# VHH binders against O-glycoside alpha-1,2-mannosyltransferase homolog 6 (omh6): the designs that were tried, part 16

Target 1, 298 residues: O-glycoside alpha-1,2-mannosyltransferase homolog 6 (omh6), of Schizosaccharomyces pombe (q9p4x2)
Amino acid sequence: MYFLILFSSNAELGEVLRTMRSVEDRFNKRFHYPWTFYGMDEFTEYFMSTTSTIASGHCEYGTKGITYTNHLQFILTISYLVHWDLSQVKPLVENNRLYQQRADALAQENLSYVYSPLFHSFQDWVVRSLLYHPQLEYDYVWRIEPGLKLVCEEKKDIFSTFKDSDIVFTNHVCERKHSGIYAMEEAIEEYKILNTQGDFSNIWVYSNNYTYCKYWPFNEILSLKQIRHNQTYTNLINYLLGSGGTYYHRWTESDILSAAFGVLRARANHMESVGFFLNDDVHYCPETIPYTGRCACL

## First folded at step 4 (VHH)

Design s40 (framework vhh_enristomig)
Fold by ESMFold2-Fast, scan of step 4:
Structure s40 (fold): chain B 298 residues (1-298), chain A 122 residues (1-122)
Amino acid sequence: as target 1 above (298 residues)
Amino acid sequence: EVQLLESGGGEVQPGGSLRLSCAASGFTFSSYAISWYRQAPGKQREWVSTITSGGSTYYAESVKGRFTISRDNAKNTLYLQMSSLRAEDTAVYYCAKDFSWRGYSPSYFDYWGQGTLVTVKP
């Protein structure tokens, strides 16, 4: 089954509705794929009734209620191998010496989101939800960020077009490597030594000594079946999450998932025909307009 | 160019109140989560509060129930109403547009100006 998925909150209802209207108009009114909404807190009746009114398919709603049975067993195994305590998996961020030392160091490296524990908790929660949320039992999800507008008419079934891919992305983002990214590269090298798996040299979409490029997470299709049912994916991602790197090294969901996809040589494809805007900051128009519907690129 | 200008700080006795303002320009204010941070002399920067574009509010545990964050999108202005002030609240207060729950480009989160100094003393 194929789902459109948003990680959101009650406060973002306005952005969610605008995003849904554009996606329904440009694509989903033809295919009636269901929507699923995931929040750290429970959705209100108002949120559920208003989103259901716009959707051409059915809507499902989920919250933080995650069981950690499989994750806990994996962490116990990794704790045995790498000698860490389960109490260190999600460190206390308030008045935590390491968290604050890393914040100052990364701020000096010009990393912007260093002081936001809410942001770091969100990154951790999204990745864990994709791996373990009991209500996420889909073959593929199209992840769409609140605030995104589809600006090109897509007449093709995107899920059918890329049915053999592990990930389909509309763009990638390139950033300067900060010390946290070097820490992730070192963690992956350590993981390789502890596990007799693969060649980890091709972690990123593109990389050099100063820059790395990763999959842009705000308009992408993921094969949840491949991610969840492949022990190699789940073992690597849990190792990264279990390190506390989301908190200590400020790894984002995009950092973690892009590294895993690169290391495990995921089958990646590009959604060339999908034009979009994200707020006023990101504008993408497809290169091959004759093979897509009409585009409203300003 | 993104600009955030803090104001409203001053000296106040313990138990007093102050209202901080942050005037924003150079970006679509209503589309972003905006946060208050503070830095006390000789200490590390601390997150205080965030308000999302949709109006959801979040607070550091140390200020919860005493501080109220709000925004006026028509005036491109962020506010922090502080009550029951303590000596520990003494700091330079900064506003910043940030990701809150949304991981956009790192360049969207930054600090501008000198901040506004709040001094709570007996």
Scores: ipSAE 0.033, ipTM 0.465, lowest interface PAE 5.4, mean pLDDT 75

Design s41 (framework vhh_enristomig)
Fold by ESMFold2-Fast, scan of step 4:
Structure s41 (fold): chain B 298 residues (1-298), chain A 123 residues (1-123)
Amino acid sequence: as target 1 above (298 residues)
Amino acid sequence: EVQLLESGGGEVQPGGSLRLSCAASGFTFSSYAISWYRQAPGKQREWVSTITSGGSTYYAESVKGRFTISRDNAKNTLYLQMSSLRAEDTAVYYCAKDFSWRGYSVLSEYDYWGQGTLVTVKP
């Protein structure tokens, strides 16, 4: 099963509707895949009714469950719910000297959101949700960010086209390495030493001493089948999450997933035919001049 | 450009109350979680409270039950109502634009902080 996913809020309804209109017009009106919306707060009736009128498939809305766990015994014995809750994070951030010490140091390295427990708990929650959320019993998810606009007509079924991929990406992000990234590299080297029977590759899409490149998370397809049901992936991602690195080293969703896909030799493919903009900050147009009329990139 | 301007600080006796305000401009205020942080002399900056775009509120354990965070999206303003103030609440209080659901923006560079407003609880 395949679906489109947005992490959003009631306040972003306008952006969500614009994004949905472009995705429906360019792609989903032909395939009727469901939309799933996830937010920190419960979605209003207005949000749900408005988005459902635009969608050509059904819409599902998830915000938080009651509780969750990453322990294997609990996954096998009971139904679990994913719950994003800052209270899960309080022991790791509030009155935690290491979290506070690292905040000042990382701010000096020009890293954003270093003081925000909310930002880091959200990053942790997204990754754990992709691994364990009971509503995400799909094979593949197309992660779409509010503000994204598809600009090319797409007649082929992208999900079907890339059904054997572990990740289908539209872009890479390259950033200066901060001290938390060096910490992730060390953690993964330790993981390799502890798991000498594994076949491991390079962590990042590209890196040198000062720069690393990772998959851009705001327009990509992820194999949930792979990250949820392949123990090789589940073990590494849980190792990273269990380290507390999302809090102590400010690892993001993109850092964790890109590192796991790199290290484990994921089958990565580029969505070459998918043209897009995100808030004019990032764009990609697959057509050259003269244009065939499939894309509206200019 | 993004601007955050705090006000409402001052001197108060233990057990007293103050209301802090943060006026925001240069971004879509209603789309972001906005947070209060504080920094006492000789200490690291610590989180105090967050209100999400949908109105959900979260508090540091030390202030829970004594402080109330709220927002007015029509006025692009964040508030912190402080009651039962203690000497340990003495700090410069900062308003900060927190994350949106978008996570990291490719061209976003920095957290945006206000200049702060000083709260002094004098015995």
Scores: ipSAE 0.245, ipTM 0.636, lowest interface PAE 4.9, mean pLDDT 78

Design s42 (framework vhh_enristomig)
Fold by ESMFold2-Fast, scan of step 4:
Structure s42 (fold): chain B 298 residues (1-298), chain A 123 residues (1-123)
Amino acid sequence: as target 1 above (298 residues)
Amino acid sequence: EVQLLESGGGEVQPGGSLRLSCAASGFTFSSYAISWYRQAPGKQREWVSTITSGGSTYYAESVKGRFTISRDNAKNTLYLQMSSLRAEDTAVYYCAKDFSWRGYSLSKYMDVWGQGTLVTVKP
């Protein structure tokens, strides 16, 4: 099964609706794939009714410990998603000298959100919940960030095109090395010593200063089935999460997943035909536009 | 509409105290982390303090032990109690909502900063 996912909140409904309209108009109205919305707070009736009206497939809503469907069968699924409870992370952040020391250092490196337990816990939560949630038994998920707009008509079923890849992405982020990313290299090396499996030669994460890249998480497709049922991925990802690196080194979900995919030599592909804008920060226009009059690239 | 409005700034002598307030509207205040930033003349904006939805507090080393951040969820108001003020604390102080539970992009799109309140520490 295939589905589209947005991490969102009631406060950003406007961005969500704009993103959904572009995705539905350019792609999903032809395929009717379901949408899943995950948020910190329970979604309002207004959020659920408005989003379900735009969606051509069914909608599911997941929040802290609760999962809903737009189907009026009075089915309330108590989610086994990791409970988002900051009290569980307090020992890692409150009165923790290492957390304060690392956060202060990272702030000096001009990195955002270094003091945000919400940001740090989300990175941990999304990896654990998205990949290991027992009720999320799908082959592929297309993760889309609120604010993204698809600008070209996509008549091809993207999921069918990339069914044999572990991941599919629209962009790479190659970043300047900072203190936190060196800790990732050290963690991977330690994992290799403890477990003689894996290959650290992947150019996307472990090369030289100019090839330190990661997969961009705001428009990507992940093969959940291959990741979830592969003990090698599970062991490495759990090791990285268990290090506390999301808290002490500001590792993002993209850092963790890209490191695991790189070490284990996961297959990856690029969505060459998918044109998009994410506000004024990131945009991609295919060199060849297949359907003149159905594309608003500029 | 999401709004943040700072108040409480003014002139004070070294060693003095001031209490800044930030009134918030248009969102569920109790659910989000809120921060104080400051910008001195001709300098870059710097982080001062953060309080999480759960009440955990974090401080820049330059203000630790002198400043106290607090919140009143019933009044949708954030506070910064400043004591032992120094000349280098002279700056415009800004309240900022941290909607960054997903990452950098979310904060950029919501970009909720107040107009600021000027604090001047004169000898």
Scores: ipSAE 0.016, ipTM 0.350, lowest interface PAE 5.8, mean pLDDT 72

Design s43 (framework vhh_enristomig)
Fold by ESMFold2-Fast, scan of step 4:
Structure s43 (fold): chain B 298 residues (1-298), chain A 123 residues (1-123)
Amino acid sequence: as target 1 above (298 residues)
Amino acid sequence: EVQLLESGGGEVQPGGSLRLSCAASGFTFSSYAISWYRQAPGKQREWVSTITSGGSTYYAESVKGRFTISRDNAKNTLYLQMSSLRAEDTAVYYCAKDFSWRGYGSLPYFDYWGQGTLVTVKP
């Protein structure tokens, strides 16, 4: 019912192994949850052998494609990025004056990767892969980024703290709004006009005229069950992805998922007992946790 | 400090060939996807080609079959072999440290660009 997911590459094997050792030592050696690895490149036998040796549970190494047929009668095939030849995005990128014009404008707003079809297609692919994951029997996923190090002993099963109303356990990140974020807000207002049912009052954790806060995706638990079985959520995500906003407005997976969660009044909880470092950039150390193990925050 | 330095540009006649090079420093070259972009006079910057850390290659439709991207991780160098050059290939060509898994979870995201090398296809 539960699994750990890691998006990575052969080039990051060293970071992957360090992250896995930390997660296994602090948490997963008690629970034996499976790992799933997805990446741009085919994983080598060396990658698969070494990661399987560290894992206390079963390991899966991507799926070459996912087919899903929904009520709109479409089939969506999601592949590794190594099997993604970018042809699916050509109408949005090749000879598209609007795409090039928007990319130039976003570059002037100091946004990175605005000219990168690789970056844009990856954001789109992650969102789609979470909706249409081949392991349809799994209810919850803990997404763990390479470079993450757990610094506290987690004695309890964190998945068992998830309530039926919970959609995400994560942290928040706040950024300055760019023109693409205003475009997403407009797209959602347009969606509300076309769909008069439901509560669409707030689309971000916090927002004002200049700043917005969204869910940080690099250490989070998601309810795949709620994502896949909530028609309003699925319809909104498909509307946003169908707009091409990942390409025209440089929407990230966090932007898209946070907007959808906020509009649906999704219940989100902070992972208060989960202390971590991500590389040299981000850290969180719990202050007081009565039922967890010792933390090493230095 | 990340640095990218392009070279190999110049003037060539239609149907000719050129090889561009990009010397990289200040990061673990082998761990990142590296891309070529170009900007023609009076046009927006456009993607040309990407090579991933694993060696997978991708090309814009306009250059597919004519251009070949490659990398030499031992030399920290990216190459673009251009053949069957056309007038519309006239542009400043930029090397960029592109999207990769390494550091993806770290904020803020930064892309890095070289200064560019000019390719002119004259009749």
Scores: ipSAE 0.571, ipTM 0.832, lowest interface PAE 1.6, mean pLDDT 77

Design s44 (framework vhh_enristomig)
Fold by ESMFold2-Fast, scan of step 4:
Structure s44 (fold): chain B 298 residues (1-298), chain A 123 residues (1-123)
Amino acid sequence: as target 1 above (298 residues)
Amino acid sequence: EVQLLESGGGEVQPGGSLRLSCAASGFTFSSYAISWYRQAPGKQREWVSTITSGGSTYYAESVKGRFTISRDNAKNTLYLQMSSLRAEDTAVYYCAKDFSWRGYTPLGAFDIWGQGTLVTVKP
């Protein structure tokens, strides 16, 4: 199974509608894949009616309070609550001198949202949702950020190009390391030393002493079947999230997932034929397949 | 063109009240979560309160029950109503454009413009 996913709020409806129109026109009107919307706030009837009118497929609307039941040893079950809630992050950010010292240092490294409990909890929630969220019991998800516009027509079913060995279909960005990334590398090396039974040879796929590369999360297709059925991967992710690194080191979902994807022994595919703009910030135009479909990318 | 301008600070006695305002320009105010932060002399910046684009509110434990955050999207203005003020509330208060479902910002840690607004709770 396959579907498209947006994270959004009622206040972003106009941006969501513009994004949906471009995705529907350039791709989804041919394939009718469902949309799923997640937000911290409950969606209004107006949001739901307007988005469902544009969508060529089914629309599902989620809120912050979801529970997933996991099976242990085939007999014991545990309910795992996956929701986007600041209540779980407050103890890590308030009256915590270490958090405040780390946030101040990261702010001096020009990182955004270093003091934001909302930002940190969102990163944590996305990673946990990809592992456990019951409404995401599909084989693949295409994550789409409000403000994204597809600028070239995509006539092939991009989901059908996934092979059993594929984990992600995305672009990547490379940047200078900040202190939090060095902390993540240290945490991963410590985890490898403590857990010798796993194969971690490919963790941190694109990293050197000064720079690292990460998969760009605002237009990506992920294989949930690869992610959710790999115990080594889930154990590593739980270790990283349990360390509080999203709070103490400003780890983003893309930082965590990019490092951890090396565990899966699977391929990352580049979206070379998928052209897009994200607001006024990011533009990607295909170089090698410019005229096989309609493009409006300068 | 992007700017956040804080106002409303001043001197107040313990137990008193103040209302801070933050006027926003140059971006779509209604689309973003906006937060109040503060920095006391010689201390690190700390989060005080957040209001999401949908109107959900969150507070640091130290101010919960005493401070109320609100927004007026028509006026592009954020407010912080402070009551039962204590000496520990003495700080420069900053408003900041916070995370709004997007994992990206080109403006660094926060859109903080001007010098903030100083709140001094007198002994």
Scores: ipSAE 0.451, ipTM 0.752, lowest interface PAE 2.3, mean pLDDT 75

Design s45 (framework vhh_enristomig)
Fold by ESMFold2-Fast, scan of step 4:
Structure s45 (fold): chain B 298 residues (1-298), chain A 123 residues (1-123)
Amino acid sequence: as target 1 above (298 residues)
Amino acid sequence: EVQLLESGGGEVQPGGSLRLSCAASGFTFSSYAISWYRQAPGKQREWVSTITSGGSTYYAESVKGRFTISRDNAKNTLYLQMSSLRAEDTAVYYCAKDFSWRGSYLSEYFDYWGQGTLVTVKP
């Protein structure tokens, strides 16, 4: 099964509708793939009604591990979807001297959200939810950020470009290395000593002394089937999550997945044929693509 | 430019109450979770409470049942009602534009903190 996912809120409905219209017009009106919306708060009837009107497939709405449909019926996915709950992270955060000391150190490196249990728990929850969604429901996911606009018509089913060995289809982003990234590099070196798999020379998409590049998650197709079915990926990702590095080292979901994919030399493709804008900040225009009509890429 | 300005701190005796306010500008206040943090003299900064854009509230165990977080989106203002105050609540209280479940956080490199407001609980 294939689905499209957005993380959003009721307050962002206008931006969500603009993004959905772009994606539906350029791609999904041909394929009718379902949309799933996740938020911290319950979605309103108005949000569900307006989004379902635009969607060519069915819509599902979720919060903290609860999934519900546009018909207002609820499905608790307790067995395989990790519930987001700050009480489960309380020992990692409250009265924890190590957490507080590392947050102070990371703050001195000018990193955002280093004191936020909400930020840390979300990073952890996203990665765990990739492992523990119901087995038959989600083979591939296309994560789309509110504010994203597809600028060229895509007539091919983009999911059909995945080979069984492909794990991710996206662009990359480069950031300054911080102390938490060196900690991840050390954690992976320790993992390799305990196991005979992986190659540290390919841990990041690119890196040098000051910069590292990783897979950009805000217009990304991911093979959930590869992650869940391949015990090597599952073991490495669980090792990284089990370290508490999202809390102690400010690792993001993108850091964890990019490092795991790099160590195991996962087959990854750049989303070269998919032109997009994300707000006024990020744009990508394909060099040459087969399409009908003009790209709105100026 | 994102700005946050706390007010309402002061001296109070144990068992007393205070109401803190945080005035926000420079961003779409209603779209974000906003949080209270505190830092006691000589200690690390710690999380106190979060309110989401939809009004869901979360509290550190040490303040649960004693503190109430609320927001007024029309006024771009966050509140923390503190009751049954204890000596260990003595700290500078900061409000912060916190993480939302919106994933664009990777383009944000700076924490948006206020200047803080001092709360002193004296016997």
Scores: ipSAE 0.623, ipTM 0.848, lowest interface PAE 1.6, mean pLDDT 78

Design s46 (framework vhh_enristomig)
Fold by ESMFold2-Fast, scan of step 4:
Structure s46 (fold): chain B 298 residues (1-298), chain A 125 residues (1-125)
Amino acid sequence: as target 1 above (298 residues)
Amino acid sequence: EVQLLESGGGEVQPGGSLRLSCAASGFTFSSYAISWYRQAPGKQREWVSTITSGGSTYYAESVKGRFTISRDNAKNTLYLQMSSLRAEDTAVYYCAKDFSWRGYSVLSEYGMDVWGQGTLVTVKP
């Protein structure tokens, strides 16, 4: 079973609609895969009605442990044993000398959102949702970021290129290492001392002293079946989440999942056939696709 | 320079009304959730109300039904209309800019990245 998934908010509706139009026009109108929208807040009737009108497949809506089937047929199911509560974040940030010192250091490295408990909480919530949300008890999800536009006609079923052994199917991104990344490398060394499972010699897709490459999360297919049903993955990811590193080191969902996939030697494929733009910031044009005139890549 | 400036405080009798204003500058006001907090003498700061960028409103139980938060994006101004004022409403009132991300906001002081200087409200018998 295959799903298109967005982590989104009511305020992002405009970007969501533009993304959906491009994905439907370039791909999903042929395959009718369902859309699932996850938010930290409940979706409005306007959000649900507007998105359902564009989708060629079924739409599902979910939040922190509450799941809706669509705006006309909703089933409220509370399934989390783990409670998301902003009051739990207060001890991590309020009058916390370590948080302030870490945030100040990261701000000097020009990282965005270093003082945002909400940004940090969202990273944590996305990872926990991928591991434990009841509505995601499916084999594969295609995670698409609001603002993403498909720019090439996709006649082949993209899910058909995903092998049973693959954990992730996406593009790689390389960035300069910031102090938080060195902290993650230290946390993994600490985990190695306490637990010998995994390959701790190479935790990134590629790295050197100054650069690291990781799986890009904004256009990716994930095998939820493999991630959820392997305690080795869930144990390491929970160790990283439990450290508070999303707050103290500004770790993102991509940092956490890429490090875990690297330590556990996860199989990954490059999503080379899918052309896309993300908010005019990131452009990828496939070089191996023989069809000319069906891509708006420039 | 990012700044919030409160005004409209004063002395009022129990059962009276006041309208507080908060003028914002140095950022795109319409993109952020903005909150009111208050601090009574000798007490901890407490959250009063929040309005999101999309216009959703939230209130502390102690003020619900008596206070109304609103915003004017054209004027970069936040308002708090207070009615049926009680002695326990006596406090310095602060507006605070939320560090909103993707349209989400936090309803606590640790989620606020910019604070105003405050305006005093005194409810006297």
Scores: ipSAE 0.015, ipTM 0.412, lowest interface PAE 6.9, mean pLDDT 77

Design s47 (framework vhh_enristomig)
Fold by ESMFold2-Fast, scan of step 4:
Order: structure tokens, then sequence, then C-alpha cells
Structure s47 (fold): chain B 298 residues (1-298), chain A 125 residues (1-125)
């Protein structure tokens, strides 16, 4: 089963609708794949009725307040619940000298959101939601960001084309390594002492002493089956989340998932035919325009 | 482009009250969580309170029950009502545009958090 996922809020409904219209017009109108909406706050009836009107497939809505407590296969403790409640993270953040010292150090490295419990808890929550949320039972997910606009007509079924890949992406991003990234590299070196499955020689798409490149999460296809039901992926991701590195080292979801995909040598493919814009800041035009047919690309 | 302007700080006696305001411009205010942070002289910056785009509020333990965060989306303004002020509340208070899922990412042109200039609150012994 295949679906489209979008993380958003009620306040972003206008951008969500514009993104949905673009995706439906350029691709999904032909295939009727379902949409799943996931947000930090519960969605209003207005959000749900309006988005359902645009979608050619059915719509599912995930809320931060849905706790999954009766899963016999995966015992969900407080550390694995997908419930976004800042009170659950307060003991880790408040009156924590290490958290404050790390936040100050990361601020000196010019990183954003280093003092934000909201930022840290959201990154943690998104990764846990991809692993454990009870409403996400599909085999493959296409992650789409509000503000994304597909600009080329896509007549082929992208999911059918790439179903044998663990991940499919449209872009990479490269950044200067901050102290938190060195900490992740160190945590993974520690992990490999007891867990020999994987390739630990280079965990990133590309890296050197100062730079690392990771998969861009805002237009990508992931195999949830590989992530959720492959114990090697689950063990590594749980190890990284359990370290508290999202809080102490400002790890983002893309840092965590990209490192895990690298260690486990996830099969990766590039969506060459998918042209898109994201809020006028990110712009990708495919080289093979005749392959897609019609493109409204600059 | 993005501007955050704090006001309302001043000197008060212990047990007193003060209301801080933060006027925001240059972004879609209603789409973001907005937070108050503070930094006391010689201390680290600490989180005080957050209000989400959906209106959920969260408070640091040290201010819970004494401070109230609120927002007025029509006026693009954030408020912090402070009551039962203590000497340890003396700090520069900062308004910050907090994280939001809008596709700006930390790698996009506008993917950085933005801070105001701060407003000083002094609780006299």
Amino acid sequence: as target 1 above (298 residues)
Amino acid sequence: EVQLLESGGGEVQPGGSLRLSCAASGFTFSSYAISWYRQAPGKQREWVSTITSGGSTYYAESVKGRFTISRDNAKNTLYLQMSSLRAEDTAVYYCAKDFSWRGYSELAKYGFDYWGQGTLVTVKP
C-alpha cells in the first residue's frame, strides 16, 4: 500500500490546499493514493472537510494525542509513545545542566532553535511517528512538505517504479559539521561495538572533516516496511533516539534517518523526473523534460 | 524582513506584576509557535513559555502558575502576563519565532530562528 504524508497544522491550511492541488493535478489524480495528515495539534473539522474535498483518494488524520498502548508486538512505553506533550520532555530539558551547556555551545556554532524544547521534541516525535504511529500501516510513504509545488506532469506511477528501493529522494543538502554531528558519529561508533550489521565506513551521503550531506526529507519516498519491520533499522534508530541526542546535540529527523540509511546501506534512488518548487527557495527542474511531457518550470 | 520588538519591561517590587508584549512582522504570525526566553546576568539563556499555532501553552517549572502566555493573531502580537514576581525573575526577556513545519528548513534562505532585541525586567529586592 502507498500513501502521501504531510506534517502540518491548522494554521497552514492554505498552503496545504495549494500543495495538494498541485500534487493531485500533476500526479495523484491518476492513481488515487491516500493522504495522511499529521500535526502537533489536533486537526479541526474544517481542515479535514476541506482537505478531503481536494483529495482524489481517502484522507487519514493523525493527532499528537493518540497514544498506542495495546500493541503486543511492540511494547510501547513512555519513551516510545508518539504523544507530543512537552511535559514528557521537561525532566530532560528543565534544570538540566548538560542541556543548557550544550544549547549554549551549539548557539556559539550559529545553529538555530538550540534553546527550543518545541524544536527538539518535534524532531523526536516525527521520527517516532514514522516508526510507531498506529495509523501509518502502509508499505511506502511519499513525504510532502506544505509549500511544495509539483511543476511537471508525472504520468508514471512513481511508487511502482521504485518499490524495491528503501528510499527515493529528490535532493541532498550539505552543511558544515557542528559538534552535534561529531557526537552522532561517535554514538554510531559506539553502537557498532555490539552491532556488527551495517557499513560504518561513511554514514553520510558524502562527508569530509568539515562537511556532511544528508537526504532532504521534504520530497522523498520511504519504505515504512523496511524501517518498521527490519529489526536492524529499528534497533539503530531507537538507539539514536534513546541517547537524547535530539535534545543534547540538536539532531534533526533528517540527521537521524540519513545516518541510519547510511549505516544500513539503504538502497537509494533519485527521482529524476519530479520537478518541484518549495516556497520559491528550493527549485528543481528535471533534465529530461520530454520524459514527463509538460513542465511549467523556469 | 522578520522583526520582533519586545516592550513592557521595567522595575517592579517582589510580588508585583508586569505585562510584556512582542510585536511581530515579516512572517505569517499565526502559522508559528512563538516563545518567551530569558537571560539573567551571568546566566545561560533559558526557555520560559511557548504558545503553539493551535493555542496550546507550555511553561517552565519555575514560572508555572505565575506567568500566562497569550497571542493575538489579528494584531501579530504575543503577550506574557507576569505575576508574583521574584528576584530570580530578573532577566532580559526575549521573544522568538519558534520552529514551524513550513518547508523553510534550517537550510532554506529563511530557515533560521529570529530573536527580538529583548526587554529588561528588574525585580528589586
Scores: ipSAE 0.377, ipTM 0.731, lowest interface PAE 3.1, mean pLDDT 77

Design s48 (framework vhh_enristomig)
Fold by ESMFold2-Fast, scan of step 4:
Structure s48 (fold): chain B 298 residues (1-298), chain A 125 residues (1-125)
Amino acid sequence: as target 1 above (298 residues)
Amino acid sequence: EVQLLESGGGEVQPGGSLRLSCAASGFTFSSYAISWYRQAPGKQREWVSTITSGGSTYYAESVKGRFTISRDNAKNTLYLQMSSLRAEDTAVYYCAKDFSWRSGYSVLSKYSDYWGQGTLVTVKP
């Protein structure tokens, strides 16, 4: 089963509605795939009413997930956090000398949000939600960022076109490696010593000594079937999350997922017929105009 | 051009109260979480409080119950009402544009935190 997902808030309703109109007009009115709206705060009745009016499919609204704790296991307690809750991160950031030392070092590297528990907990929450949230029991998710506009008509069922993919991307983001990225490379190196599966020499989409490239998450399709129900993926992602690297090394959700996809040689495909704009920042127009659709590119 | 301008700092006695303001411009204020941070002399910067675009508030344990964060979206202004001030609250207080649900905020290191110049709070007997 397939669905469209937006990580959003009540304050972004205007952008959400514009994005939905674009996606519905260009694609979803033909297929009626459901929308899931996912946020840190509870959605208002106004948000739910207005979004459901535009959607051609069913709408679902998720905010808090469920924290799973095995209270019957005395030797090992495993807690799966699928809701955004700063109470779980206070012990990691408050009065923690290591966190403060790492944050100060990362600030010296000119990284954003290094002192923000909100930023760190959001990164962790997104990844855990994709792995565990009960409302996300789907095979594939098309993640769409508020502000995105599809500019080409798409008559093909994109989900069916890419049904054997682990990830269908529209863009890559490339950045200078910071100390946290070297720490992730070290963590993966340590993981491979204990585990023999995967190609640990191939962590990123592209990298050299100074630069790494990862999947841009704001317009992509992910196989939830693969990351939730393939133990190799689940084990690696949980290892990375369990390290606290989102807090100590400023790892983003995209860093974690792109590294896992690279190490495990995910089946990655480019969604090249899908033209889009994301606000004033990113634009992509297909190299050739698809015969299956119309484009308003330029 | 993003600008954050803190004001309201000064000298106050233990147990006293003080209200800090942060005037914001150059971005859609209502769409972003905004945070207060502080840095005491010789110490590292620490998070104090956050208010989300939706109005949810979060506090460091050391200030919980004593400080109140609020925002006025019509005035593009953030506030921190401080009460029951202690000597250990002495610090330069910074306003920072935190992340939002808007495009690009969660992935790109290129989107720097925008910090104000700070406002000094001194708690002296």
Scores: ipSAE 0.400, ipTM 0.749, lowest interface PAE 3.1, mean pLDDT 79

